# Designs tried in a protein design chat: VHH binders against Dermatopontin (DPT). Part 3

Target 1, 183 residues: Dermatopontin (DPT), of Sus scrofa (Pig) (p45846)
Amino acid sequence: QYGDYGYPYQQYHDYSDDGWVNLNRQGFSYQCPHGQVVVAVRSIFNKKEGSDRQWNYACMPTPQSLGEPSECWWEEINRAGMEWYQTCSNNGLVAGFQSRYFESVLDREWQFYCCRYSKRCPYSCWMTTEYPGHYGEEMDMISYNYDYYMRGATTTFSAVERDRQWKFIMCRMTDYDCEFANV

## First folded at step 19 (VHH; from y1 with Y105H)

Design z3
Fold by ESMFold2, fold request of step 20:
Structure z3 (fold): chain B 183 residues (1-183), chain A 123 residues (1-123)
Amino acid sequence: as target 1 above (183 residues)
Amino acid sequence: QLQLVESGGGLVQPGGSLRLSCAASGFTFSSHAMAWVRQPHGKGLEYIATISGSGGDTYYSDSVKGRFTISRDNAKNTLYLQMNSLKPEDTAMYYCAKRYEIFGHTIDYFDRKGQGTQVTVSS
């Protein structure tokens, strides 16, 4: 049985070059391998390095019954300095992240890389708790229930803490074709 | 194109035996831990047995310990579950799973909506 990630064990991270996709203040573009979706998001906060974060992601293949993605795209940009809510259009699943940092606002703009799986539709959607749980903390979001897929996120930004909390939108996908695939 | 295909299920009387197989492809089988999970009708998943990539380390849930044996043949890319002394509560859909280690956490890959293999134990 998998349990929830426990504190303080969530603070044990290795800061190797292979462990993070970006340096502080660095823009990045991360895509899962073809046929895979994001199942984990890890991040560490560096107040003294521009109040920015280093990120890492992990991917897993979608199950056989979901098949291969029929199309993939970068979703519309979410501007720095704004709170936002976005899901992948056309019932897409999140398969990557792209971001640029802006020192003038000490914040990032964001895009999801989204992949559609034919005529499958999301259902039983829910939002995670905040990641990080408190501004400035390390973030370690893991999708333990493999039957749920990341569809997007909503975020809040604190101008005082200069950090962003994420709630990820997680949905199941049908194992049958749905007539109206857009949601 | 990772695939896991379960077989060997069927109808069996209490006290009987079955051997399940899982044919694996699309990854280096010997490098990954594997598991058997089951889902009784209308109930949640139960993780029942795991085996290391080499086959040297195994774990069993209390519900099956002493009755079930997980094994693997790395030359044939096949995972097995020998089920002895079967009970009606062992009735379930059985799936094999590939274990991933992600950021220090274990996540099992299997197709919850896939074929699986049904085991039914009844008099």
Scores: ipSAE 0.521, ipTM 0.761, lowest interface PAE 1.6, mean pLDDT 86
Fold by OpenDDE, fold request of step 20:
Structure z3 (fold): chain B 183 residues (1-183), chain A 123 residues (1-123)
Amino acid sequence: as target 1 above (183 residues)
Amino acid sequence: QLQLVESGGGLVQPGGSLRLSCAASGFTFSSHAMAWVRQPHGKGLEYIATISGSGGDTYYSDSVKGRFTISRDNAKNTLYLQMNSLKPEDTAMYYCAKRYEIFGHTIDYFDRKGQGTQVTVSS
């Protein structure tokens, strides 16, 4: 269930005042600093640049009560052009993204970087609204509730609009170690 | 490893004073605004004071204005809350928070489960 994909793309530095991690049509790899998880996602769509998106992320430290990450890994690839649903395996939390753009489908493939925190289990999970609200629009998802962590996402892709909508899966984590490796 | 460790709480009589401290580590302290929040037992969180990274700007909630003073020593990576004229209503668990500005929004980091310092005001 673990992948060590030798992704050739590195995180790009800020190309704008908004701190985009990528240029259109370019791959990127973004990882939170150790002990941090993704709490915000921003993106802008550019139809002229291959119907692609620039992305920006923000991370925050996990509470000390959650402990240090015990293991981090890259998840399986979510293929471009496909709709997918994925959560971090082994009850992991999303701590990064990497992506590659494909001209053939005018879309991106995606991988989550996931970190597990001891043997904590997710609970009270819910999915956010769709981001962006409409295809082609900017998206700005910020988790204001620090008790919830991003576990994954489900996405839809429009072959007409050549854009992807996201629903992020948010969960609480137990304050104790549970016996279940995958919930 | 970011850490915020609160201390200085205790039991005090009404009208008394306490000075809370928050030892910060794992980040550039002077580059971040900090805040004090509190949570009475069985109640929600209340933001009571904020201070800019440089210490030049401070904000207080109406509930503590005139009684509490937030300050910081950037050389010591320490945040302070001087609490005077304490009232029973000030009884709560107190937390220090690191403020983030994310995409134009303010987000605070603090750990409600494993940290904080208890302040109890009782006659």
Scores: ipSAE 0.386, ipTM 0.682, lowest interface PAE 1.1, mean pLDDT 89
Fold by ESMFold2, fold request of step 20:
Structure z3 (fold): chain B 183 residues (1-183), chain A 123 residues (1-123)
Amino acid sequence: as target 1 above (183 residues)
Amino acid sequence: QLQLVESGGGLVQPGGSLRLSCAASGFTFSSHAMAWVRQPHGKGLEYIATISGSGGDTYYSDSVKGRFTISRDNAKNTLYLQMNSLKPEDTAMYYCAKRYEIFGHTIDYFDRKGQGTQVTVSS
């Protein structure tokens, strides 16, 4: 209370331009504010700090015509040490990330925070280039076309470089209700 | 809760003028840069003008420089675009946008599937 200096590990996010949501080896849970989705992912790699990454994210409100999210959930875990492909179930959009680091494999497990927008469906999907472009590089993925939404990712892992490349899956959303529960 | 509502479009002769308005709500208007963007039929988006939160700094694309003036009234939470010497090439749907600074990059928020305001320049 009084005279308490606080501990640096109690703070997961610095909202300034120079902040990261995690320290190396630290687990984290990041959620966009309600009604917002992830529009940017930034990361730096630290070979000498457990071959791990520090992350930051940015969010923006969805357009008025998309409405408010009807439900949100944490998607199934993507295990450390594996290459994986996942999109949000139930036509959800990515609104957050959580991750835990494992020293035994020098890698992280991952979960998406997903939000459904009524009965709207993704369409016109495409996959970004690799982030980072080469293992060990900084990554700075930004969605400049704010009519595409992040649906998920596919990742590849290098056991030699001890790093993970991401390709994000980006889709438009219908302005009408559709009959498909997931695309 | 963020809302941007455009108005003031219409049919205008070449060489004519129009003034577009954008009513903003759901955020501290004076703290954020704003922009006007347009979409000509069958073409991509064109970012035509921006203005800082205070109104002190403006930018114009080459296609509208010298003909259009962006302004704002922070007391009324309203953005304006004065359009003079209109050309057929200015025919488009016009949207106002809230400018976000994300990791040192600019992303403009607007509802592409929203109303907008149509400007048609034809004789």
Scores: ipSAE 0.523, ipTM 0.739, lowest interface PAE 1.5, mean pLDDT 87
Fold by OpenDDE, fold request of step 20:
Structure z3 (fold): chain B 183 residues (1-183), chain A 123 residues (1-123)
Amino acid sequence: as target 1 above (183 residues)
Amino acid sequence: QLQLVESGGGLVQPGGSLRLSCAASGFTFSSHAMAWVRQPHGKGLEYIATISGSGGDTYYSDSVKGRFTISRDNAKNTLYLQMNSLKPEDTAMYYCAKRYEIFGHTIDYFDRKGQGTQVTVSS
């Protein structure tokens, strides 16, 4: 699974001084550097450009206590137009995003890049508030709590607004290897 | 892997001095601003000082200004904090942090679970 991609093509570009990883209506693939996980997500909505969003991400290193990632992989795709809930399998942490825009639904499909750290287990999980707060708005999610890691997200999609709201799933990770492969 | 290892803490009397060190590895040290933060037992994190990558710019919290000096040796990938005129209020776990600028926000990275050096100021 390591190094596999869910899309036949991927692109990562800095299209602006803002560091957007994509242009509207275009797919993108973003991966954190090795040993880092996603800690921030920014996005702006453009109704005129297919009701699409540009995305920006920030990564930070995981604590030394977690060690090096043991494996990384791309999760299954979350389809455009659908509401979905997904966390990284095998207690992985979100270390990247891949997305493709679909004109037919004016929405994107999404795929997590996940990294597993030894046999650590998530606990004390919670979901963030909705991002964006309202459809069409800019979203800016920054995790300042470094004890929590993004495990995944749940999203809702408005067929009227043609926009998607996100709740990120944040969890702590054990400082020891646990017996459970997938919590 | 990014690693920050603090050292130099200890027990000192009020008015005493300590020099903390932070050995950094796993990244281009000179390209990043660094900071010192501290956490007194049972209290929240407190920003202390920051230094630019080149070392040309330094900033201090009002609580330590005039007493503490942040410096760095980029050749040795080491961050320092010279603490003079120590007070009991300076008692805390001290962490060195790598500074990030994320979406216009300054974030200090450090590992609270496995790192830090304890400074205790007591008569």
Scores: ipSAE 0.352, ipTM 0.664, lowest interface PAE 1.2, mean pLDDT 89
Fold by ESMFold2, look of step 19:
Structure z3 (fold): chain B 183 residues (1-183), chain A 123 residues (1-123)
Amino acid sequence: as target 1 above (183 residues)
Amino acid sequence: QLQLVESGGGLVQPGGSLRLSCAASGFTFSSHAMAWVRQPHGKGLEYIATISGSGGDTYYSDSVKGRFTISRDNAKNTLYLQMNSLKPEDTAMYYCAKRYEIFGHTIDYFDRKGQGTQVTVSS
């Protein structure tokens, strides 16, 4: 019924009613329920309240054919104040985020929560556009297609804007057993 | 674990009828809108019909409106698609889907690489 309609302006600005995983400058740890992966990321920026972002995430179950995750872990830390590029090791899919704020750099460090779906490998990978489109803007990234999974991200840091732009790395997963543990 | 199992497909002549079923488990069935989608061989997905959790609201694509009827039995956790006046172009793999509303977007859960149920309309 709502296939071609975009978000009305009021819904986009009602982020506060949906809850946030963190207060400004608060550390947080968000994990999808077992067997689910992140399918949406939203964020608002408040320059006057500490030049930080509040985040929210949504998860959905992976398809039955992908099975249950065989292992999950927190990936290597990405230090505050740095531009970085990272995917989950072991062909893992992103199933959560963890972050802590550092006043010395006015920025956050980040970790992915990654889950491996054994014998499946990523392919047909692409990067999203920048989120947000400009530093300081609201961010709302969502997948309309269950065939793509978040594998990681790349991000740029601006010390002047005290903010980051993100590109998320999205891949399909094979429907056949793949011999390699990491691609 | 969320599970959707389609059945009722088969081979049928043009003009014939079939009734598809979808057994659902692992969630509160009556609280969620459901959909039928199909994929003809070598073609993209087509959303066919949706039904609200209570069953009171339905939507049909133009390609099936008037010929197909979506329904549900919330006591049996089962979704149905009654297909009448079948045409060769209705030949496809059919899937049922659970509808999620994520930050105001609609995302339909189904296993695109799963079993589905095949409907073949041929003389």
Scores: ipSAE 0.516, ipTM 0.744, lowest interface PAE 1.5, mean pLDDT 85
Fold by OpenDDE, fold request of step 20:
Structure z3 (fold): chain B 183 residues (1-183), chain A 123 residues (1-123)
Amino acid sequence: as target 1 above (183 residues)
Amino acid sequence: QLQLVESGGGLVQPGGSLRLSCAASGFTFSSHAMAWVRQPHGKGLEYIATISGSGGDTYYSDSVKGRFTISRDNAKNTLYLQMNSLKPEDTAMYYCAKRYEIFGHTIDYFDRKGQGTQVTVSS
């Protein structure tokens, strides 16, 4: 978020052994450690394996200003084959993912694991670009600005490509409790 | 929980020196590279310096090279920034950052809503 680092580290992407949380066609449940939220999503597509994706996630601790999570829960399921828009209820932040593969539609259903931090409120929300950039491509979404938190996502599903594109909903959070409506 | 607390800032004349400290807790300090970043009022964040977990490797932005020295005491879980030959352009809020390696990317963790430590260089 502030240009090139002086630390001489070259980024390397090896999707062959990335510690995927799932195998193709298999369900998975991923949760961040307590007090952490999802900050990165990586995925590879496999046309031969049921047009499915393997997923990996990274978490980071929330700032001290947010305090400890007040409660965490699993959101409502987003059904396979359907396009959907969902944010964590009660101004929660995304702290995990759960998914199940459905052979009949060659797609996955999705469920967010959400954590609320006191009565902090989202503001200045925006949607990321499409991930992956094109159907069938690998995706690598990393949040570099920790002023923003993942609140949810919207997805488009292609019945032809049998793949999904994601836009993640990113929001700032107040450093004080408020009574704003859920975003 | 992870906590980074900066201190040591203040008002100093051009050419003066300051030593910033960052007290780290909530993680294995020696296992992580650390960095200093700063934000001048009304401007964006700027990278300053990085130090490896062991302290054996240090890196600096061109703007501070030769003037600033980053160091650490792993026994005390403390990061330092020795600032010499300070200039008015060094005036900013200074933050300590913990580095993460995520999917081959280097990411700095710091809380801009935290206190940081203010450095003001003025005659």
Scores: ipSAE 0.446, ipTM 0.725, lowest interface PAE 1.0, mean pLDDT 90

